# VH-VL binders against Transcription termination factor MTEF1, chloroplastic (MTERF1), part 17

Target 1, 262 residues: Transcription termination factor MTEF1, chloroplastic (MTERF1), of Arabidopsis thaliana (Mouse-ear cress) (q84x53)
Amino acid sequence: AGETSDTGILFREKLIYLQDLNVDPHKALRVNPSLRSAPISSVVSVETLLSSTGLSRPAVGRILDMFPDLLTSDPESEILPVLRFLSNEISISEQDIPKSISRCPRLLISSVDYQLRPALTFLKTLGFVGRDTITSRNTVLLVSNVERTLIPKIEYLEEGLGFTREEVAKMVVRSPALLTYSVDNNLVPKVEFFIEEMRGDVKELKRFPQYFSFSLERKIKPRHRLLKEHGILMPLSEMLKVSDGQFNHWLLELRLRSAERR
Below, E stands for the ipSAE of ESMFold2; O stands for the ipSAE of OpenDDE; V2 stands for 0.75 times the mean of E and O plus 0.25 times the DockQ between their complexes.

## First folded at step 5 (VH-VL)

Design X51 (from L11 with heavy chain S31D P100R, light chain H31R; framework fv_libivirumab)
Fold by ESMFold2-Fast, scan of step 5:
Structure X51 (fold): chain C 262 residues (1-262), chain A 124 residues (1-124), chain B 112 residues (1-112)
Amino acid sequence: as target 1 above (262 residues)
Amino acid sequence: QVQLVESGGGVVRPGRSLRLSCAASGFTFSDYGINWVRQAPGKGLEWVAIISYDGSNKYYRDSVKGRFTISRDDSKNTLYLQMNSLRTEDTAVYYCARHRYLWSGYKTYGMDVWGLGTTVTVSS
Amino acid sequence: DIVMTQSPLSLSVTPGEPASISCRSSQSLLRSNGYNYLDWYLQKPGHSPQLLIYLGSNRASGVPDRFSGSGSGTEYTLKISRVEAEDVGVYYCMQALQTPFTFGQGTKLEIK
């Protein structure tokens, strides 16, 4: 293709260009072999389009290093449709497009027709509409596959925990990060600990779905074990939302009052 | 915020000239190509001309070639259409319309911002 | 020049019912990059035209999801899933594949 060869000055100029952007050329060539023969003008056109959105040169370099397939993408047919989707269908302002991309570079390698629009449609059915609509803050939800990723999480909450679709939708809208957590590696271990060790009522998880955002090993288990040792019951929100220092202070206060009251 | 405002329309006799202006505000004018589109009374939309973002490319419908000249002054955020040798069939509301997307050098698609139009009447 | 032909030229719809407008081009608007260079515009009575759909199927900013564009090559369709009173106006398709850009004749949509 084009003006670049496998050897000589043109190929070396391409490597220098990538290094100037802080893109690892060896990683880029391994991940995207087409880069070897692609014209430098093609690579420059991608960088130029991304920069035109307001992304800084270092930010563009980080994105291209993360997803080297973008280096040989056609800007008009592969990148512009994503930018237009964000602007027109999500209604993200021109100023916020760079922020959306920086927070979730995977948007740029996601098909509008086969990934982004189907995900948006699905999320709307869950209640991401009006006040709770998708914004630049939660575009990460748009890059998750509906059938393989989103639906299994909804089904786990609905069928595995005995929640209705309406209850699940309310939980997810209240805590959108739930859709980003692994069922097997995050949700299941936290549910099992809550039921088996904490002897909790699953209805409390509907009222405080943010439970799943806390570390099981670093926060949930240690705090529960301290409360259990001292015979203290505490709502999940009070247990988990405070700093370690504040939790230890409250625990000390509760122990002190308990000692005075017998 | 983002807007285009046309001016310079009027009533003239055949063979005379008019200069239309389109003032842009609320966006970086030099990043966009701009179209002139007209609509005769009770008729449909008719594309007239386009100028590229950098002014290097200009295209016209055949019926106005040699008579109309599109130009831009980015220092004034203004687009112009110089209309010479006007004919009765040039009678229309003239709209300027921004080509949609912010990318210098790429072909912009769709016209996402339109002015309110300025009326040109060519009558004997 | 590429000739754009719309059908029907006039359409009257009961509120809440669907509407469909067809647009045919005299030559393919599909480029080698896989995109169809066809736009849809709406002109409400007394207003300037506004962009509804670009590149065949992409909704413009602020356009409700009840509007959809489909088709490829020489045959395109604009669909409104549930027509509302505010949708009254004249709908135009336009090819942006090559200059001169050309519009269809327009389709007038009225509410019964």
Scores: ipSAE 0.000, ipTM 0.369, lowest interface PAE 16.9, mean pLDDT 85

Design X52 (from L11 with heavy chain S30R L102Y S104T; framework fv_libivirumab)
Fold by ESMFold2-Fast, scan of step 5:
Structure X52 (fold): chain C 262 residues (1-262), chain A 124 residues (1-124), chain B 112 residues (1-112)
Amino acid sequence: as target 1 above (262 residues)
Amino acid sequence: QVQLVESGGGVVRPGRSLRLSCAASGFTFRSYGINWVRQAPGKGLEWVAIISYDGSNKYYRDSVKGRFTISRDDSKNTLYLQMNSLRTEDTAVYYCARHPYYWTGYKTYGMDVWGLGTTVTVSS
Amino acid sequence: DIVMTQSPLSLSVTPGEPASISCRSSQSLLHSNGYNYLDWYLQKPGHSPQLLIYLGSNRASGVPDRFSGSGSGTEYTLKISRVEAEDVGVYYCMQALQTPFTFGQGTKLEIK
């Protein structure tokens, strides 16, 4: 005796449901094998909860495709606590919950007790309080491991640049994206270029920590080399904040003014 | 099994008060928003009020605003509807009904579990 | 408030024949998230209401596949492909797009 046609029909129904959500069924089944035996009502329950926050159906599908383990999660015990944490402890408004999740879907697979709340507590010690508190725009900081990810970045800035912990904390609060950047692939190359090629004063990095948000290859290096070619010195903020068109126009005007005065 | 059981109905004169209770069992009560829905004798269904999972959000139909108060006691797994200044138009069977995932008062749907109802009669 | 209008208000069918109930809303129930916030309930004589269909077209747990919901925006239909004796009762549509949640007047289904 083989398997019944009813079992095959139920499985096909599940695959059709996933495809309708634009979830790759093969990827989902590979990543989450328990999906094979899970009732379709379980998947519908997860979609139901996510949709209740205001997420569009395509957005829900993208999230479930990105994190197939959610397809068999218990909404009440695994997903709802994250939504409550965002609403009650971060104080994100109901209208902004979908934005927070869309910007950082990893929130939904992160433990409140072992990841999100410890990260929030650590960030508060750095100065993310009051007007600088965590909002829907920077919840990505909450999904980073404190000991393996956040602390090493702070230590690099402290030890590598000779800054105090208080000075580094102020930099991070002013430019939270610093905590999202790789030490080896982002911070180190930009610091080395600043010190070795630009002959920069590291104190300027304290005044303009947004330096680390600009592309080394597409913006920092090209603009520095162009300024060096023309013997021009300027603050990092003036160098990097303007558009390519504005920078080129400014450079052209400066060159013309220099020529006229000779 | 998942159940909701209403109680507290009775016969009262106009202007008096009644407190309805809805006892929940078989699910994590504190995680769900709950509705009160009523039905006058021989008439259709009429939504009355909802309370969010944490009790922070409460919504009412206009005709009961200021007279009815919805509340919950999660330690007793019980929902309440305090009904003051009762009118003859309030005569109905009152049902409590679970709203899945009504966690903040955001978009919700489908009342999937209903009680058996408790009868309120307001007459002179 | 959103007004829900059902038609017909009463329907009599022979067992095994199809039945169709219409529900119209005074404004679109299609939310920006792509869902239609329209639910269908059945109240059998002497019983509490029970959920049949949620979000326009999704069958509730335990509801037979002979029941189907369709529609979008302001026009919705509940269809029973083959009516059975146990389907007798009053059918209600309800919008859950905004408070106050509002029900249609109800459609009474009877067997000939």
Scores: ipSAE 0.006, ipTM 0.539, lowest interface PAE 10.7, mean pLDDT 87

Design X53 (from L11 with heavy chain P100R L102F, light chain N58Y; framework fv_libivirumab)
Fold by ESMFold2-Fast, scan of step 5:
Parts: sequence; C-alpha cells; structure tokens
Structure X53 (fold): chain C 262 residues (1-262), chain A 124 residues (1-124), chain B 112 residues (1-112)
Amino acid sequence: as target 1 above (262 residues)
Amino acid sequence: QVQLVESGGGVVRPGRSLRLSCAASGFTFSSYGINWVRQAPGKGLEWVAIISYDGSNKYYRDSVKGRFTISRDDSKNTLYLQMNSLRTEDTAVYYCARHRYFWSGYKTYGMDVWGLGTTVTVSS
Amino acid sequence: DIVMTQSPLSLSVTPGEPASISCRSSQSLLHSNGYNYLDWYLQKPGHSPQLLIYLGSYRASGVPDRFSGSGSGTEYTLKISRVEAEDVGVYYCMQALQTPFTFGQGTKLEIK
C-alpha cells in the first residue's frame, strides 16, 4: 500500500454514479469530455465536499448537472477557496452557505482571485457596505464580470438617465437586481418606454429603481395604458408594487365610479 | 509525499504538562481540519480533539476539556496539543490525523492521513 | 455521546474466505443531507490506523475493491470478499456525525 492510484476504474462505473445522482451522463460528457478519463474517486471527492457544507444529495446532483465541469475540479484548489471566501470575506455563517450556493451555483465555478474578489471590491466602491453589504441573498452580483458586464450597465444608466455615477450607484444599492438585468433586452426598452411613452420624470427612477424589476410587456405597458385611458396619474411605485388582483380591483372600482357619474 | 509527523511525547509525573507537535508536509495544511487520536497500551482508539481548517472551531473529548488545548500555526504547517494537569489515564500513543474536506465542526469524514504517533507516559 | 458497538470483537478467517464485521450506533448516523457519517479504519500490528471506508460506503484511495461498506442509520457492515494475509489487524468503525467522535471497541481479524 504505497500507491494512491485509482487503477481498474471502468467508464461504466462513472455512468452509474452519475445516474445515481440524477446527473445526465450524456450532457455531462458532452460539456466535460475530461470526465471520460477521470477517476471516480476524484469525482466523488467533489460531491462529498459540496455535501459537507450542508447541501442535500439531490441538491448536489442538480448543481453537478448544471455545471459538469465541477465533476473534474480539484476540490482543494478550485472549490474550497470559494467556500472559504463566502465564509471569511463575505462573512456568511456556515448554516447559510448551502442557501448561498443553491441561490447561485455559478459561485462554485467562479475564480476567487479573478472574479469574486474583484467583483466584491467593485461593489463595495458602489456602496455595498454596512447595512447594504453583500449577503447570502445577493451573492449573484459576485459572478458578473466587472469590466465586461457590471460597468457597461452603470454607464448605460448614466447615458440614458443623465445621472452621475454616484446617483446610479445609489440606485443600484437600493435595487441590487438592477445589475443582473440585460442592457439590450431589459434596460433599454424600459428606459425608452418610460421617457417616450410615459413621459416620466427621470428623478422618479432614481427614487424607485425597482421599476426595472417589472415586466415591460406584462405589467408596465398594460398598467400604464389602462391608467392613461382613464386620465389617471399615479406614482410609479403605486402603479407597479400592487398585485394584479389589487390593481384589477382598483381599476374595476374606478370604472364603476365613472359609470355612476354619467 | 503527504505526511504528518508527531513529536513531543515523553515520560512525566501526574500533574505535569507536555506539548505535542504535528508537522505537516506535502499538502495545503491550511485547507484541512486535523484531529488528535490516542491509543492506550493494549486498548482501542479514542478521539481526543479536532481543530477546523481556520482554527475558529475546536472540539474536545469531555475527559480532557479544560486541560488540553489544540492549536495550529499555518505559517509553520504545524498542529499543537498543549496537555496540562496530566493524569495516568492520559498514557497513550498520540496520533494526529487529517480529516478530508473538513468544513463544518460536525460535517467531517474520513481521516485519510495519519502520523506514526508519539508516546506519552504519565506515571508516578 | 453516540456509542459505537462492534461485533464480533474477534474473528478468525481462512485465507480466501469472506469476513463480515458489524457496527451499531446508539442513534442514527444518517444526516439530513443523505449521507451516513460512518468511517471504517484498519490498524495493522505495529502500524498507524488507515482509512478503509468513509461515509458508510465510499472506498478510500488505494483500498482494494474486496473491501466494501454498507448500511444506513444505526446498522453498518464492513465486508471483505476474500481475506488475504495482509488484512490481519484490528478494524474500527467511527462516527463523525457529531463531537465527540467515537470509535467502536475494535474487531481483531486473525488468519486460521
């Protein structure tokens, strides 16, 4: 017993292992061809490390199915540093690590040195400190590239709204999800609709940046057009924060009052 | 090669103190939780203490609590066990053993690397 | 504390024949994450303990496939499909579900 080699491992055993975890073997091998030659003991080591955080076996299987590259990752050099970063630099309690990972599995395939720590530093400069610090609820912000993804979104809001970077930073701190939205598919259409159709005061977006979290086609446009038809003006937050049931009830009451006065 | 090497054992009178050391090589010491496990002459294995990878969590067997202190110095890749108020029942071979992927104090598994042991004899 | 009980405390096996060792815990070692926090160790005469099986059924690196672990909850079994002379020693189960971690009394395996 002087050797630690995994001699005699058969490809078939890996397929059985993956199926037991409810990982799609064909997808895993397509995405990660290295899996074909990897020892099963190395693959199991990844599963057991993730499980040690408190993740259930089915949850681990779902994560490995989403990111098959993890199956051949070195646990000590590639995965453990992420877990330590969440615990030591974000100060997430051990009990909340499973929730953080479940909410954002992409954390596990993100480099601490080249992605997570640079993103954290950038977010802190925007104002994610103190009461607004990064927690298990918003770790998704850490997996976006600063130069390629985060900065262009901030710059678009500066150009589109005529705000200073400081003003945009305050909006982002109030509505962190703003940084997760697509510029072309989310921000641009919503800004254009607000300015052109709603003839909105851009200062209102600075006060209610949650505007960008609502569906343009299913909530913003329909509600605005109904209010416009009835000659009603209301604050953006009142228009959008209420449930569909509450808005429809209010609209029905309004229509009944209009009919009674004619 | 991955290794753990214990030292610091000896013969002492009851009530005295000893400090055991466990030197690690061939792996990233700071990534692992490490145990102390002892074995009295002709007896079975008995777990003594564990320290988490970052030193923030330490757990002890009840009979040594308040007398033994586990610590680590990652800059020297070394684990320590400070043993105070030694009793004859502490006579044993002391092993240090690495836990695989120790993350939580209660969610650890597999002691996959063991030292050769250092002998502690407490007699009067 | 979780108490670990092994049976038998000793057994003698003819080389090439199978061997089976049982381990019982005073409470379930099955965690809510689906894993059984039970390890098996072998201590050969004059040597340090070595890991054989972890998390109930996973074989440690370098351990021959003739060794297998099974069981869940409070009942666990270590099986050796064909015993070899080098397998002589004392076998221990250990729970790692909660501190203090506790070992069974040990099972001494001898060759007939």
Scores: ipSAE 0.091, ipTM 0.618, lowest interface PAE 7.5, mean pLDDT 87

Design X54 (from L11 with heavy chain N57R K58T S104T, light chain H31Y; framework fv_libivirumab)
Fold by ESMFold2-Fast, scan of step 5:
Structure X54 (fold): chain C 262 residues (1-262), chain A 124 residues (1-124), chain B 112 residues (1-112)
Amino acid sequence: as target 1 above (262 residues)
Amino acid sequence: QVQLVESGGGVVRPGRSLRLSCAASGFTFSSYGINWVRQAPGKGLEWVAIISYDGSRTYYRDSVKGRFTISRDDSKNTLYLQMNSLRTEDTAVYYCARHPYLWTGYKTYGMDVWGLGTTVTVSS
Amino acid sequence: DIVMTQSPLSLSVTPGEPASISCRSSQSLLYSNGYNYLDWYLQKPGHSPQLLIYLGSNRASGVPDRFSGSGSGTEYTLKISRVEAEDVGVYYCMQALQTPFTFGQGTKLEIK
């Protein structure tokens, strides 16, 4: 009757709204079933909040497409506290809030009380204070669970490498990306290669923790093989910091000099 | 249930002062920036002032700068407009209107909740 | 200050007919984030203003789909596809790109 046609029209309007935002409606409904019954005004209120921060329309759409649960979130109790936390507790300037969110959209689905603030407190104990405080560039650290994600990484570096907590803290402050890397898929293979194949001194890893930011297969292994082939030893920083073009040119020069002396 | 209610209007002589209040209910007051908008009898809408959600930033129409002060008391869910050195041209109905999630570094839009207005008459 | 100019200032229509209101800004309302910071409000006789359209083209909650907003930069249009008796009132555009926020003069819509 009229009621069924009216409810069908409202649902279609919701689908058109999502499509206009470049949000995949099928994915959104599959991931967030409550979206089917949610009023369109609820969805609009979330977009309104995100747009008010200065986020572009395409950026808002990408965020909502990535996290469809946001479409039915209460802006005042679930989203605004995150924005307030970034502004008041992290002291991110208003013009940098959109950049912080764009770089780490997961902030918006993270509880301030149960995730963000506990993570910030933990990071401060490691030395993310003063000049090394959390900024818009490294808010990704705030979305990692302290007990299940951050602590196990710290413990691996302590126990696996024989470092003290103070030494590990200095490493992660110097190279914060360490806290974002998988223990099993990133840290362990790189440590094993360094110790077993490169026969490196683990003390060099705490002097150059950026070692873990380089690709094992694409950069570390190929460059080590070339250096080993030519009997060359050098610090990790000199080995890894140069571009592929610079490294290859340098090796070519060495080959030419070696051939000349024959 | 979401509601804004203005009060404090009245009849005053030029040069006197009035303080308007806007009481909020049914929403988290501390999460919103709020505007004062006025309308002279038989005339159009005229924006007066806005205060950010945290009270740290305020903006005013040029003709009221130095005379009017917008403020908020989040413990009472109340917005204020202190109007000093009133002029006959300040005669108007004064509305408070909610702006969703205004942060002063960003452009605002969509005043979605309005009060019923309170009348201020400045005459001799 | 950004000056907002509406046309026409008054409009009289028969119920069921379309209506169109224009709004021109003295400078572009298109911000670097890609949004047009223009809102439309309706004030029915004896009532407070109510939001119709925000950011150029987005209908506010509860606003019928016969209302639509379009335009970009300095030229904006509010359209009502089929005017109903309840649409009587004064329509205002407002720029929220910069303070002071400024309204147009208003367009009075009347039923013939």
Scores: ipSAE 0.011, ipTM 0.543, lowest interface PAE 9.3, mean pLDDT 87

Design X55 (from L11 with heavy chain S31N L102I Y109F, light chain N58Y; framework fv_libivirumab; at its last look DockQ between E and O 0.00; V2 from the best seeds 0.00; counts 0 for: pae O 16.5 > 2, placed apart)
Fold by ESMFold2, look of step 6:
Structure X55 (fold): chain C 262 residues (1-262), chain A 124 residues (1-124), chain B 112 residues (1-112)
Amino acid sequence: as target 1 above (262 residues)
Amino acid sequence: QVQLVESGGGVVRPGRSLRLSCAASGFTFSNYGINWVRQAPGKGLEWVAIISYDGSNKYYRDSVKGRFTISRDDSKNTLYLQMNSLRTEDTAVYYCARHPYIWSGYKTFGMDVWGLGTTVTVSS
Amino acid sequence: DIVMTQSPLSLSVTPGEPASISCRSSQSLLHSNGYNYLDWYLQKPGHSPQLLIYLGSYRASGVPDRFSGSGSGTEYTLKISRVEAEDVGVYYCMQALQTPFTFGQGTKLEIK
């Protein structure tokens, strides 16, 4: 692609197109300098392919604003293979393809051969097969690097909690979100608080891996402080799975029982 | 160079059959849906049929349904139109035309490459 | 079938002046995804049709910016801001929303 004698007018046309699509042109050019020289027809061809999946124009604009490198991608060689992978290897229905893309737009910038398929193969070894296979709801796991991201999370749960590989695999299949949490910023602080402050039994984390989905500062710590202040023991599932109203009701009930027996 | 080339047109009598071919080159044929569009002498354009990129979906205009069959052979990069029970009103130049970037199904967003056409004349 | 009606059917334009062609559909071409499935084609004398505009307003590759498409729903317009001699031919709108895909009658553009 390239520009001819009308380069200033053609460039202005491209900026207007991006603004109309709700893509910030300044950000897009900063992130993807090649966009300056790309013909507008090549840029629009990316929108055309994405729209053919059933995505709305606002959704296409949001994706392109999030990942401006897509604006200069070759639709046939760089984007279509991802769509075919989702349809054929993940077996996502045509109706659900736009939902999967909207949920995880990073799929579109990922290599099928060097990222998506290797991640799928690894996840299958953990038990993401059959009934528990990858679906449109958890395709975010496919954009995670196996060696740098997935394996370290598995190894932390194994070594940090003393579980077998088989036990950790069952935990992540039951709660796939475990593979999306940062080891340093999520898993470690929550394990440390559970062991050190709550004096918990790690076997309860195996039974209730959803513990890691709750906010440490907004829910786990405040509810633990209230239980500790009143000398109350409560299983993690009762402590965390209930609404604030239900939690306060149960706290009051337990306090009344304790007062009667003193 | 992206190209479509039709062949197989000719003069035939009503009730006979004819098979048109459309040879594709310069692009990955199996990624695209392809149409047949016709134009009677001195008249406008008329869509005839479409086949999806994988051949799984085929659609026809009502006046040819049951008489015409669209098909593709991706190993030969060739689209076909089998025309049976031809009528005088089928007389036209027949074009093949592709769609850009068809992902799934055959929703059309524009026919960006057209052949030069092949002439079918049905007369007694 | 969706009926496509073009207006005018014939247009004679002085070189350098604007031209406008209208296309009306018997039902909305606006899909639930927000796109209008309306194409514009030009057939120059003795040639195959060529795509000018798709999805109502998107210019095909290589089409000059003096061509613009607008409209939504059931009414669409093709505008040529400055007609040139190479623009002569027959212009067709086509709905691509549902099969059978249907063309308008054509608008013949001539230079005065």
Scores: ipSAE 0.396, ipTM 0.714, lowest interface PAE 3.8, mean pLDDT 88
Fold by OpenDDE, look of step 6:
Order: C-alpha cells, then sequence, then structure tokens
Structure X55 (fold): chain C 262 residues (1-262), chain A 124 residues (1-124), chain B 112 residues (1-112)
C-alpha cells in the first residue's frame, strides 16, 4: 500500500514537472509509453543536457513536447552523440548549436550513424564543403532522407530541366532550400509556369535558383501577369526580390501612365 | 514640367574629350532608364547608349564602345556622357531621352521625354 | 544588329488625306510575352523627336487618335487617318527589342 502510494505521488510529481516545462503530459504519455515508468530524474537529466547547450527552458519544453521520446532518452548515449556530431563533424559553433537544435529539433532524435553522417556524406558530394558547408540554417538537410527526399530533387533538376549534375550541384549550394521543396507541389508547378506562361529561359533558373523559394500564387503569378499586361520584362531576381512597396509603386505609375494614354 | 536639358556640347578637335550632361526635372529621375541618341547634320537618328534606372546596366553602340561612358548621379538628377577619343563621325546633336522602366537592360514602352539636344562638333 | 527599313522615304500628302508609312525589321520584334517592341517617333522641323507609338500599337500620351500603329513580327505600319499641317516632319521607326536600338532611315512627310 505504501509503495503504491509512493508511486502515485511520484507519478503526479512527474506530471507536474512536465506541465511546468510546458510539455503536455497526456500527449507525452501517449507517444512515449515508457515515460510512465521512467523516473523524474530521467526527464531532468535530458532537460539539463539540453539547457547546457544554451537553450532556454521554454525552448527545451517546446522540443520535448514536440518529441516526447526524448523524455526517456539517455543523454550520454543518445543525445550527446548528436551534439558532438554537430560540433565536431559539422563544425557548428557552440553558439549556433542551440540555434540549430531550435530550428531543427529532429536532429536530436536522428541517428548519427544511420542518418546524419550519411546525409552529410551525400551533401558533400553536392558541394557542401568549405565555405558552403552545412550551417545552423540548413541542418534540416541532415535529417532528410537521402534516397526518398534529396535524390528525387536532384533527379528532377537533371532529368526534368535537363541540367547537368554539376549545374544542379551549384544550384543547391547556392540555394540549399531547394532540396527541401516538394517536387510535385512546388518545383514542377513553378517550372511549368515559368516555361509555359512566362516563356522563360530555363537557364535563368540556374542563375536564380531562389526562384523556387517564392510563392507561385501570391507572388510569382501576380507580378508576372501585371508586368505582362504592361509589356514589361525583367529578370526573375529583380521581379521577385523587390519589396511589395516598391512593386506597388511601380504598379501605380504604370496605371497612371496607362490612363493618360487612353 | 517634366523635362530634360542637355549641355556640354562644343567644338573640339579629333582625339579630344568632351563631357555631356543631361539635367532632369519634374519627375523621379532614379526610376527611369535614360538614353543618349544623336543625329548627325542632315541625317537620321542614331542610338548611342542607355543606362538603367539604378545604373547597374549600361549598353553602347559598337562604334562608341571603349570611348564613351554613360553614367548618372541621381542625387543631382543628372545623366552624363563622357566622350573620349572623339572622331569626326561623332559630330551630331546629342539628345538625352527618358526610357521608362528599364531594368537590367530590359525595355518597355518608348522614349517618352526628350531634351532639346546639345551640339557636338568634331573638326580638325 | 537588327536592321530597320522604312518605306517610303518621302511622302507628300494633301491635307485631310490619309498617310501610311511602312517599317520592316530584319528579324521579328514580337517577344514571347506577346508584345511587339517597335516604336514610332516624329521629329518636327527644328524640334526634338517625340514619341508617337510604342509597343507597335499604343499611342503615347497627348498623341492624337488620327495616329495609329499596327503590325507584328517583321512588318509594321504607321497610319495617319487625316493628315494635318502640324504632322509635317520626319517619322522614324525604332526597334526596342534588343540593344543596340536601331532606327529606320526616316520618312519625310510634307504637305502638298
Amino acid sequence: as target 1 above (262 residues)
Amino acid sequence: QVQLVESGGGVVRPGRSLRLSCAASGFTFSNYGINWVRQAPGKGLEWVAIISYDGSNKYYRDSVKGRFTISRDDSKNTLYLQMNSLRTEDTAVYYCARHPYIWSGYKTFGMDVWGLGTTVTVSS
Amino acid sequence: DIVMTQSPLSLSVTPGEPASISCRSSQSLLHSNGYNYLDWYLQKPGHSPQLLIYLGSYRASGVPDRFSGSGSGTEYTLKISRVEAEDVGVYYCMQALQTPFTFGQGTKLEIK
């Protein structure tokens, strides 16, 4: 009776602790059943390690809420290797480690040997070396599946657009986000619009791979249609990088001039 | 009120240099590409050079490449044409002409505002 | 370079009668965006050139509706429905598709 009472109390304390961390206990227990029998010290140890990287407690809480499996992870054998990988193999500074983790918490639940290191190896073949190495801004690429996620993007650029491997490598290094975009939902529609509607030269996409970062519906299409209406041509970079305010200014002037000529 | 006014023309010997200016008023100068167009005595119009709205792109006719330099000072609303190694065939009235919405060499519309021109005479 | 060829080079017209000037380009001025990059300019005697038509068929501000531009590809026409005394001068077509911009030879319009 005493043991059951104690276990109940301890369990409640653990729940309270999770709540204090802004971790949903119900979700955590559902996703990570092992948490039910895990001592509170396990949770504290994980929190401590993550906090030691410079993460704020709220940030730690968000991460743990997002990935409840971490609550019962062994800090030394499961989390620390990831941190060491980021520091030693990726050469991310101590200051940028918490930024990397915050930006891509999935790093913490990824295998170094089976995911992170293989991804890095592949990315290096694309030119992510030296000044173009992986940084805190694009660590998401390390948690991307090489075969299912990265390679299809490369193949599309090569086969779909007719670019060489070298050209594609240059593109992705210049615009790493390119490797995070859906082929079917992002790349293909944008390419189709560029070629068919804009009648653009595909070579321009090599020069401005950032094209794919802009919204097709909210930015690319509207601006193109407006410019087309007035017979205006400009490079993609100029069309898309200009601020909305500046673009609107041009729009106004164009309309005024059009009205004057009627 | 929108106008361009050329200046700097004169009589010079072959091989000498001359700098033309075009002062803009009545509009936002920095929003427009500007051209130089010249006309030899009794002849037709000949395009010489263009500079984009932000000065990032410049284009020249072949016969003046390496000799002429187009530039702009937006703070002064002024366009320039530095002419070096002048030749007799450069003799002409030089006009500056506004070309709206010229981005990186891309062009639209027409040259909708012209100056009165300044005369350059190259003679031995 | 794109070569622009105008015809005729001179035209004498009775006031009130229509006039037509042709301009031919050595290559198509029709861009993939659907516009023809062809301008028409008028230089009146003793004056600077002025824009009449841009993009093949659009009248510049202040240009009377008796002026009209038409054509596509390599063939273009400027028409004056009813010539007036103030229309005297030299008309130039210019391609604006690519640098160097190039003008036609000019067409001198005179009144009979």
Scores: ipSAE 0.000, ipTM 0.461, lowest interface PAE 16.5, mean pLDDT 90
Fold by ESMFold2-Fast, scan of step 5:
Structure X55 (fold): chain C 262 residues (1-262), chain A 124 residues (1-124), chain B 112 residues (1-112)
Amino acid sequence: as target 1 above (262 residues)
Amino acid sequence: QVQLVESGGGVVRPGRSLRLSCAASGFTFSNYGINWVRQAPGKGLEWVAIISYDGSNKYYRDSVKGRFTISRDDSKNTLYLQMNSLRTEDTAVYYCARHPYIWSGYKTFGMDVWGLGTTVTVSS
Amino acid sequence: DIVMTQSPLSLSVTPGEPASISCRSSQSLLHSNGYNYLDWYLQKPGHSPQLLIYLGSYRASGVPDRFSGSGSGTEYTLKISRVEAEDVGVYYCMQALQTPFTFGQGTKLEIK
């Protein structure tokens, strides 16, 4: 006799709960239709597990808003294994677990067995061990698929630049962000510009793999063209490491000194 | 069926020792931290000790520190409380109660499963 | 140690009427993560304690909607909107912000 009314009341309570966490209910229901039938106690159990790590309530809300599929995840079988992996296999201290998750929330929706552990094993073969081991600051590397994402990037650097696997491994350890860049949209255009326009020696890219972290259109091209215009040669690291203000001031000083000697 | 079952209580003289056990069933024991809570006859609840899910963090009330030792054997799904140098004031029913994970070692919440208790009587 | 003080120590309620129990802590139980580390437990005569409310206001699984927790910092309240015979027992608040975890002295609820 009260069955239909109870169902409507429970759904309303779920919407209020999500709104209180600053989770967009419409987005959450669109992304995760299973949420419509999930008991509120199950949804709250996910918040409870995440808060037990030390995450603030607003941080938990932001994570659940970004990844609504977590709202219907089983805490013990789907979320807890990720937390244990971070603590036991990566050896992140308990106080840094919240920071690790906040920096890379995608960890929580990543399978330990099919994504995180294979990625860690692969990264270790590249040299992410000892002082260069994965920490709370670079767990983003663990959420990339080895076969579909990481290996193709390594192969491009090997084949495109003529480097050995060992040489490429040293480059990515020195500049881990290389593994996050698009081959077609980032690596290829920057390599082509370096070889064709800059007439650079690819061996310099092994010494300064951070080259790929700089904007091609906003930093690399403009600075190269200014240096070329003034007949100036310098190492890639000196060209790119300084701020725009420092570079422009330095170039202005050089031009003024040239004018004084004419 | 999620359960905690205490055992090992008894009647002892002051200065003697007892070891309490808390056997867990129906859930993954290694995922939970566990508390010992006691209640003297006719009195209120008094927290005794806590152990984290991995056994790395242990805390005690001051009156039992150095006398009581909390430990766990996850291979047997069992929690222990080794009670040495027992005093008459330790007379109580001893409960074990599970709680969510302890990550900082200083705070917890929501003890949702409790045992039936085991009685410890320290006669004077 | 954090001291927990409950008020009243006992109350008698006619079935169907509301009941309210207060709990005060000697220092704030509001952590910087935004949660209040205050639990409410019920011990029915001859039974083990059972969880009612955790983190100040979260209702434990299986606990009826007539139970609610509120408050923040140093002042907390457990409310029963409509007392039933099965609600008889001793109610305890507990802080779990900091070891040693401490219980209030208990509030005995009786039916008139």
Scores: ipSAE 0.546, ipTM 0.764, lowest interface PAE 2.2, mean pLDDT 88
ESMFold2 (binder alone), look of step 6: mean pLDDT 92; pTM 0.947

